# VH-VL binders against q0atu2, part 329

Target 1, 119 residues: q0atu2
Amino acid sequence: MLDKKARIRTSREYRNVFEKGKRLSGRFLIIYYVENALDNNRFGFITNKKIGMAVIRNRIKRQLRAIVREYQGQVKNKHDIVLVARAGIGKSSFEGMEKDYIAIMKKAGLFARNANKID

## First folded at step 16 (VH-VL)

Design b23 (framework fv_ivicentamab_arm2)
Fold by ESMFold2-Fast, scan of step 16:
Structure b23 (fold): chain C 119 residues (1-119), chain A 119 residues (1-119), chain B 110 residues (1-110)
Amino acid sequence: as target 1 above (119 residues)
Amino acid sequence: EVQLVESGGGLVQPGGSLRLSCAASGFTLSSYGMNWVRQAPGKGLEWVSIIYEGGYTYYASWAKGRFTISRDNSKNTLYLQMNSLRAEDTAVYYCARGSEYEPYYFDLWGQGTLVTVSS
Amino acid sequence: AYDMTQSPSTLSASVGDRVTITCQASQSIDSYLAWYQQKPGKAPKLLIHKASSLESGVPSRFKGSGSGTEFTLTISSLQPDDFATYYCQQYDNYGYPELTFGGGTKVEIK
């Protein structure tokens, strides 16, 4: 459950992240991210029709919120970050989504965790 | 005024090593994904490697294990360490800046530096 | 690593002609394709990203189109400074980037 202050809520705020933000792709996730003028991070979640029916999309969205909440203390402050689930995410495990999130956040320079990836 | 300048190319024998440098000016290199792209004389473009804003690196399958991309943020300089060089590595090597939006297409290129691998 | 096939490899044209260059991907890359122009002895110059988004300062006579596996770069009313080699580049990836360029299309004066 993410704090209300940590959520991107309006269409205008999502539009800002998509228009001005950087994009990085992972196996199951794409993130768009941009520095904000606030003193906290805000997260948005997009699960589009490519993933499947509403029940699957709602499960994925709930799981992604749980992952983001778990790692929120490791994210560089002052960013708006939107997670977009890719079509194949419905076949991933929770652990698979979590690993993908960590990897992409490290690539973005938004995580201060140790590991080198040279694959 | 925004520029990338490569250096370090030259003649090297098969099995030898060479280190290329790419000096960035007019922008902060660490805020971008940076790439190496090569072009054999009279041939097409071939992607070599990327270093993400977060410092993680990836390589073309043929380059993995022989080439190492790195950067020195204090010098605003990108490097490519090339080991176990082969005749087919003969090419002009370009450093290329990934777009501010995503690191995978290149909006700024250096002039290139020629690497010739020959006995 | 997606194979990228450009056609034709060489094209002869006159100033004022409409020139069309095709790029085919071995599998769908959505719209993650860029086009570059390269003149002899020079580094490539980005023209278009995301299949159809024209870069600032690039003349409007350049147009990109397509999605999935077939893409087109069109130059309406070819100008003298357009005689160059053009490359497409795919950048669709699933966390492990393997960026691939097409073989290039040389646009020569007829």
Scores: ipSAE 0.668, ipTM 0.886, lowest interface PAE 1.5, mean pLDDT 91

Design b24 (framework fv_ivicentamab_arm2)
Fold by ESMFold2-Fast, scan of step 16:
Structure b24 (fold): chain C 119 residues (1-119), chain A 119 residues (1-119), chain B 110 residues (1-110)
Amino acid sequence: as target 1 above (119 residues)
Amino acid sequence: EVQLVESGGGLVQPGGSLRLSCAASGFTLSSYGMHWVRQAPGKGLEWVSVIYEGGYTDYASWAKGRFTISRDNSKNTLYLQMNSLRAEDTAVYYCARGSEYEPYYFDLWGQGTLVTVSS
Amino acid sequence: AYDMTQSPSTLSASVGDRVTITCQASQSIDSYLAWYQQKPGKAPKLLIHKASSLESGVPSRFKGSGSGTEFTLTISSLQPDDFATYYCQQYDNYGYPELTFGGGTKVEIK
């Protein structure tokens, strides 16, 4: 699980990212991201009803948090990043979501230069 | 001021190659998603390729394997390498800057450079 | 891949007329649509993004509206400078698959 300080928790914080942030979408994920004034990164996760029932949405959220946690050390510091799952994500594999996340973060320039490449 | 200037177009034989250049002035090219968009004579606009802020690239399906987008940050210049050219590649090629907040609509365009593929 | 259909393909109008151009997406693109103006021999110019957000320096006679699958560009009182070809472009479903433009609408002098 991500540390409490690494999580976007309030409606105000989500609203700030959506209103001031950049948007970049992939096959299964959309990210909104903005530089923050903190010493750390914060992540938010959104799964809407178009994905499916609560059991599917909760599984997706857990898997996205696991992916974010795994790659946390590669993300450039001082950003608020919100991941929004697209409708088709429910039929993706874990590996498919992971690859989409990596691709989007690299496109956004959010992975540090020293991040290792997938062999 | 803020400007994009394309060059490198001309007449080329089918099967030949050309490299287009797009010189940016008044802004830092590497801070934006940069695109190539083409327009055949008397026809509409067709998206070709993008290089994202992070350096990743995407291509229209018909362009994959034949066209390569790249940039030289030290020269603030965008390139499109075109190989295995066909008559249907005849078009004016525009470089275009993606918006700061959403890289997939174009807030700045160059004047275009004409590529004619003919025997 | 999302097809973008514009109508009409050609429109004849006089200065002072209200003109309406329609753009239809084959499936919902929310509000992720841009409008461009292109004059003969020139590059396109961005008019509107996010279906209705007017770009700085674009005259207020240009209005964008719509969401989902049907979008409209309206010019409330056509000026001589407005005789041009107009294109819509979706940017909701892109990369996988690619960005798509409408076929264009040419606004001609009547």
Scores: ipSAE 0.598, ipTM 0.856, lowest interface PAE 1.5, mean pLDDT 89

Design b25 (framework fv_ivicentamab_arm2)
Fold by ESMFold2-Fast, scan of step 16:
Structure b25 (fold): chain C 119 residues (1-119), chain A 119 residues (1-119), chain B 110 residues (1-110)
Amino acid sequence: as target 1 above (119 residues)
Amino acid sequence: EVQLVESGGGLVQPGGSLRLSCAASGFTLSSYGMNWVRQAPGKGLEWVSIIYEGGYTDYASWAKGRFTISRDNSKNTLYLQMNSLRAEDTAVYYCARGSEFEPYYFDLWGQGTLVTVSS
Amino acid sequence: AYDMTQSPSTLSASVGDRVTITCQASQSIDSYLAWYQQKPGKAPKLLIHKASSLESGVPSRFKGSGSGTEFTLTISSLQPDDFATYYCQQYDNYGYPELTFGGGTKVEIK
């Protein structure tokens, strides 16, 4: 579970990340990210109809939140990060999504040098 | 002001090696995705390699195993190590800065440095 | 990697003319396309990103349009400084980038 304070909740906050943030694409995910003025990181999640039916989109969203939570302690402080699922994500395994997330976060410079699952 | 200056080009024999440098001024190189793009005489543009903000790298398929992109943050300088050079590597090599918002289109270019591979 | 086909290869025009350059992708790249201008002996200069977003300082006579597989760069009233070679570049990728440029269009004095 992500704390309420670690979640991007309002349309205005999502809009800020899309308009001012950086974009980096992966195989199954795109991240948009911008430094915030807070003491903590916040995450947003977007799954659209291109992915598939509601049951598939809900599963993907749950899995992405689980992945983000698992690696939460490794993300450099003071960022708002929005994960957007690509159409092809429905064909991915959980491990495939996790690997893609890690790769994107490392390329973006958002993971700490010695990041591990339990840190 | 804000600029990129390449150096290190020259004449080299087939099978030889060269290291190109790209000195950045007016901005911090490590805050951007940095790229090498080349252009054979009278021909079009061809992407070579990227180093991401986080320090990870990607290469054009033909460049893998022969070319290595790197940076020295203390010198604010980008490098391209080129090994096992072939006649078809003859080109002007440009250092190109990825946009602040996305590393894959280039909003600042150096003047280029000519590499000639010939016997 | 996506093949980018640019046409025409060469175009002759006069000052004041409306010039259109076309760029086709072998498969959809959404709107992830940039346009560059290159003058002889000089580095390329970014004109447009995301198919239609004009860069700061680029004259409004330059306009990009299109999405998916077909894109155009239009110069509404050609000026002397516009005689150059123009390149499109796709930058849609799925984790492992293979950025590709079109073959270029040389805009020459008629």
Scores: ipSAE 0.785, ipTM 0.903, lowest interface PAE 0.9, mean pLDDT 91

Design b26 (framework fv_ivicentamab_arm2)
Fold by ESMFold2-Fast, scan of step 16:
Structure b26 (fold): chain C 119 residues (1-119), chain A 119 residues (1-119), chain B 110 residues (1-110)
Amino acid sequence: as target 1 above (119 residues)
Amino acid sequence: EVQLVESGGGLVQPGGSLRLSCAASGFTLSSYGMNWVRQAPGKGLEWVSIIYEGGYTDYASWAKGRFTISRDNSKNTLYLQMNSLRAEDTAVYYCARGSEWEPYYFDLWGQGTLVTVSS
Amino acid sequence: AYDMTQSPSTLSASVGDRVTITCQASQSIDSYLAWYQQKPGKAPKLLIHKASSLESGVPSRFKGSGSGTEFTLTISSLQPDDFATYYCQQYDNYGYPELTFGGGTKVEIK
């Protein structure tokens, strides 16, 4: 799980990322991202009803948090990043979501050239 | 004063190669997603390729394997290497800057450079 | 890939007229659509992004509307500077972008 400091907490903070941030879409994920004035990264996660039932949405949210945590060391510091799950994500494998996340983060310039799992 | 200026177009025989350049001024090219868009004489616009801020690339399905987008940050210049050219590649080629907010709509365009593929 | 169909392909109008251009997507693109203006021999110019967001410096007579599969560009009172070809462009994608433009609508003098 991500610690409290690495979480986007309030609706105002989410709104800031959506309004001021850049957007980049992948197969299963969309990211919105903006540089923050803090000394750390913060992540937000959005899973809406079009994905499926609550059980599926909760599983996806847990899996996305696990993926983000695994690759924390590759992310450029001082960013607020919101991951929005797309409708088709419920049919994806864990590996499919992970691959999509890495691809989007690399395109955004938020990852080192060779993104590797945290040892 | 922000500008994009293309060069390198000309007449090429089918099966030939050509490299287009796009010089950026007034902004840092590597901070944007940069695109190539073409337009055949008397026809509409057709997207060719993108290079993202992070240096990764995507291509129209018909361009994969034949065209390569690249940039030289030290020269603030975008390139399109075109190989195995066909008559249907005849078009004005524009370099186009993706928006600051997302790279897939284009807020700045060059004047275009004409590529003619014929025997 | 999304097919983008513009109608009409050509329209004739007079200064002061209200003109309407339609863009249809083969699948829902939410609101991820841009409009461009192109004059003969010139590069396209961005007018509107995200279906209805007017670009800085673009006259308020230009209005974009729509979402999903049907989109409209309206010029409320056509000016001499507005005789041009207009293109819509979808930019909704699922990881492998295939950005698609409409076929264009030429607005010419009656």
Scores: ipSAE 0.754, ipTM 0.894, lowest interface PAE 0.9, mean pLDDT 91

Design b27 (framework fv_ivicentamab_arm2)
Fold by ESMFold2-Fast, scan of step 16:
Structure b27 (fold): chain C 119 residues (1-119), chain A 119 residues (1-119), chain B 110 residues (1-110)
Amino acid sequence: as target 1 above (119 residues)
Amino acid sequence: EVQLVESGGGLVQPGGSLRLSCAASGFTLSSYGMNWVRQAPGKGLEWVSIIYEGGYTDYASWAKGRFTISRDNSKNTLYLQMNSLRAEDTAVYYCARGSEHEPYYFDLWGQGTLVTVSS
Amino acid sequence: AYDMTQSPSTLSASVGDRVTITCQASQSIDSYLAWYQQKPGKAPKLLIHKASSLESGVPSRFKGSGSGTEFTLTISSLQPDDFATYYCQQYDNYGYPELTFGGGTKVEIK
């Protein structure tokens, strides 16, 4: 579970990330990200009906939160980051989603060089 | 004023190598996705390569293994190392800055530098 | 890489004319398409991104529209400064970027 303070909660906050942020596409994920004025990172998650049934969308949301939590210490501080699941994500493995997340975050410059040393 | 200035073009023999430079001024190059785009004489535009804000790179499939994009942040300069050059690599090579919001469309271009591959 | 087909290849027009250029993607690219203007001997200039978002400083006579696989660039009243070659470019990708441009449309004086 991500702490309340580590979550983007309001529609206004999501809108800010989409309007002012940068966009970067992966195979299964798109991230939108912007530097915030806080002392911590916040994450948002979006899954839509194009992904599949509610049971699939709920599984995807749980898996994405688990991935974000696992790599939380690797992410450069003071960013709002929204993960948008692409239509094909429902057929991906957990490992596939994880690899996609790491690749996108590294391209964005949001990950430290060494992903194996999470403090 | 923001600008990009390419240099290093010239005549080179097939099988030869050449390194292009792109000097950025008025902005910090490492804060953007930076691209190379080429245009053969009288023909259209063709994307070559990108270096992301995080320092990771991607290439057009035909460029992989022959071309290497890099940057020197201390000199605010982008490079393209071209090896195993072929006649079909003859083109004007443009340095192009990815947009602040999306690295894959280009809001600032240099004037280009001509590379001629001929015996 | 997704093919981008641009038509017509060449278009002859007079000042004041309405000019329409079409760009077709081989697969849906949502709205991730940019339009560029290139004058002889010069670098391309960005006109529009996200299919319809006009860049700052670009005259309002330029309009982009479309989504999915079919897109248009319209110049409502052609000016002397608009005689140039126009290119569309898709930038929707699924991990490995293969950015592709249309073949270009040369707008020349009639």
Scores: ipSAE 0.800, ipTM 0.906, lowest interface PAE 0.8, mean pLDDT 91
Fold by OpenDDE, second read of step 17:
Structure b27 (fold): chain C 119 residues (1-119), chain A 119 residues (1-119), chain B 110 residues (1-110)
Amino acid sequence: as target 1 above (119 residues)
Amino acid sequence: EVQLVESGGGLVQPGGSLRLSCAASGFTLSSYGMNWVRQAPGKGLEWVSIIYEGGYTDYASWAKGRFTISRDNSKNTLYLQMNSLRAEDTAVYYCARGSEHEPYYFDLWGQGTLVTVSS
Amino acid sequence: AYDMTQSPSTLSASVGDRVTITCQASQSIDSYLAWYQQKPGKAPKLLIHKASSLESGVPSRFKGSGSGTEFTLTISSLQPDDFATYYCQQYDNYGYPELTFGGGTKVEIK
């Protein structure tokens, strides 16, 4: 589980990311990202009903959190990042989600230069 | 004043190569997703390529392998390297800035530069 | 790639007329649709993004509507400055950019 300080938790925080942030779309994910005034990154996750039943949505969230945890040390600091799951994500493998996440983060230029395991 | 100015267009023989340039002023080019869009004489608009803020690049399926998008941050200039040119590549080529929040629709355009491929 | 179909290809109208241009997507693109205006010998100009959000400086007589696969650009009262070609463009693209434009609609004077 992500550290509490690394999580977007309030509606206001989410709204700020959506209104002021940038959007990039992947095959299975959409990310919204914006700089924050902190020394750490915060992540949010959104899975809506078009993804599937609650059990599926919860599974997807767990998988996305695992991916974010795996790479969080390689992400540039001072960003709020919201991951929105797209409808087709339920049919994707974990590896597919991971690849999509990495691709989007590369597009966004959010990985540090010395980041490893970025492919 | 914010603007884009394309250059490098001209007459080239089939099979030839040409590199287009797009000089940005009034803003930092690398802070935006930048695109090339072309328009054959009397025809519609066709997206060619994008370079994201992070430097990642994508291309239209027909452009892959023949076209290469790049940028020089020190010169605040966007480029399009075109190889193995064909008659059907004849078009006005525009550089277009992706919007601040999303790189996929274009809020600023250059005047375009004409590329004519003919024997 | 998404297929974007505009109709009509050409539209003849008079000043003061209500003009409607339609754009149809081959699959749902939610609201990720932009409209551009292009005049002869000029670069396109962004009018609307996200299907209905009017760009700054664009007259209020321009209105974008629709979602999913059907979209409409409406000019409530055509002005002399509005005679041009209009293009829709989808930017949903599923993260594999194949940004596509509609075929265009030429609005000409009747």
Scores: ipSAE 0.765, ipTM 0.924, lowest interface PAE 0.7, mean pLDDT 94

Design b28 (framework fv_ivicentamab_arm2)
Fold by ESMFold2-Fast, scan of step 16:
Structure b28 (fold): chain C 119 residues (1-119), chain A 119 residues (1-119), chain B 110 residues (1-110)
Amino acid sequence: as target 1 above (119 residues)
Amino acid sequence: EVQLVESGGGLVQPGGSLRLSCAASGFTLSSYGMNWVRQAPGKGLEWVSIIYEGGYTDYASWAKGRFTISRDNSKNTLYLQMNSLRAEDTAVYYCARGSELEPYYFDLWGQGTLVTVSS
Amino acid sequence: AYDMTQSPSTLSASVGDRVTITCQASQSIDSYLAWYQQKPGKAPKLLIHKASSLESGVPSRFKGSGSGTEFTLTISSLQPDDFATYYCQQYDNYGYPELTFGGGTKVEIK
C-alpha cells in the first residue's frame, strides 16, 4: 500500500495532471505526469468500467499500486503521476502490467537508465 | 527562434550507409521526444523512429536493425544512422519535434534533407 | 498496425468554397489524431491535434471533428493560401508505436 502522502486524492489534483501533464501510452497503461512543487512523488490510479466488473477493476488497481510501490525508489522526485488502465488490462498478467509500467516510465524519463549497475 | 536544420543527405549506393544530422536551436532537444519522418518523392509521410526524453528509442518495423536514432545533448543534435540502404529508402528525411504534451504528434519540423539510393 | 484512409485523394475547389477531407482509422483511436498542411517543397505544418484542438496561429476557418474511427478536416471558406496537401496522423499506440499517416488529400485550384 502507498503512504497517504504519496497518493493523489482530490478531483482537482487529478484534473490538474490531466490538463497540464504530459501523456505517454503503453500496451496496458497510459500515464499522465507533471512536475509538482512538493518534496515527494504522488500517484493516482484510474480503472474505468470498460475494463470489467468491480472485482476485476479492484484487483487491477491493487496490483498497479503494488507495482508502483515496488519501483517508487527509481522514480524521479517531485512528480504527480496518474496511471490510467486501458480496456485490455483485465486480460494481462501481473508480469505484463509490470513490464509495461517499467517501459513507459523509462520512456518518460522518470526512471534512471542502467539503474541496477554496480559501481 | 526555435529551429531544426537537417544535413547529411546525398546519393548513396544500395547496401551503403549514411548518417543524417539535425541541429536544434532555440530549445533543448533532450527535453522532447524527437522523431525522424520521411517522404518519398511525390508520396506521403512515413514515420521512421523516435528517441524519447528518457533516451529510449522505438522504430517503424521496417527500420528495425537497419536504422539507429541517437542524440548528442552537448551538441543539441539528433542523428539517424542508416545502414543497408535500399532503393525504397529514397526520400526527404525530416527531423520532427514531438509536442511538449506528448511525443507522437509533431509541432516543429526541419526543412528536410534528400537521400537518394541509386546505383 | 492501424490503417489510415484519407478521402478524397485529390479535390478541386475555388476560393470561398467549403472543403471537407475525411480520415478513417481501421480501429478506434479515440481522439488521438493530428492534421498537417504541406505546401510544395516545404515541410508539413501542424494544424490540429487531439482531433479538434486548433494550433496557435492557425486560422479559425480550419476545423477538426470526429472521434473513434471517422474524422474530418473542414475549411469553411477556402483561401488562396490553403491550396496544399493535407495529412491526418493517428498517435494512439499500444507500447510499440504504430504511428500512421493517411495517404494525403491534395486540394488544388478548380
Scores: ipSAE 0.599, ipTM 0.868, lowest interface PAE 1.7, mean pLDDT 90

Design b29 (framework fv_ivicentamab_arm2)
Fold by ESMFold2-Fast, scan of step 16:
Structure b29 (fold): chain C 119 residues (1-119), chain A 119 residues (1-119), chain B 110 residues (1-110)
Amino acid sequence: as target 1 above (119 residues)
Amino acid sequence: EVQLVESGGGLVQPGGSLRLSCAASGFTLSSYGMNWVRQAPGKGLEWVSIIYEGGYTDYASWAKGRFTISRDNSKNTLYLQMNSLRAEDTAVYYCARGSETEPYYFDLWGQGTLVTVSS
Amino acid sequence: AYDMTQSPSTLSASVGDRVTITCQASQSIDSYLAWYQQKPGKAPKLLIHKASSLESGVPSRFKGSGSGTEFTLTISSLQPDDFATYYCQQYDNYGYPELTFGGGTKVEIK
């Protein structure tokens, strides 16, 4: 679970990340990210209908939040990051999503080089 | 004025090695995804490799294991180490900067450096 | 694989003509497509990104359109400076990117 202060909540805040942020694609995830003026990181999660039914989308959101929570300490401070699930994510395992998240965050320069739990 | 200048091209025997350099001026190379793109004489463009802002790398499948992309942030210079060269590697090699918002389309190109692989 | 097919390979036109170049992706790439212009002996120059977003300094006669698998670059009133080879490039990636260019379209004097 992520604390409320670590979550992007409003449509205006999501729009800011999409319009001003950088984009990077992974196998199952796309991230949009921008440095913020706050003391902390904030995360947003988007799962569209192409993924599947509400039960599947809700499972994916829970799993992504769990992954983000687990690696929260490795993320460079002062960023707003939105995770957008790609259509194929419904076929992925938890481990597959986790590996994709770590890879894309490292490519973005948002993880410390040796802070990855799996590495 | 932002600029990329390639060097290091030349004639190489099949099976040989060559290292290309790309000197950046007017901007900080480490703030961008940086790419190598090649073009065989009279042919089209072919993507070779990327080094992301975070220092991670990806390669075209045919380049993996033979080519290595790297950068030296202190010299603001990008490199491509090319090993086990074949006649099919003969091309002009361009250094190309990914855009500020995502690294996968190229808003700045160098003039290119010609690599000829022949006996 | 994200193969990119451009047509025509060559196009003969006169100054003032409206020319259209097409680019087809083997799979949907949403709008993640760029267009480049290359003159003989020179590096490519970015014209358009995200299928339709014109780069600063590029004349308004250049227009990109399309999404999914079919895209077009249109030059509404061809100028002498526009005789060049044009390339499309997809950049819809998954984990290990496969960036691919179309084969190019040479716009030459009629």
Scores: ipSAE 0.407, ipTM 0.828, lowest interface PAE 2.4, mean pLDDT 88

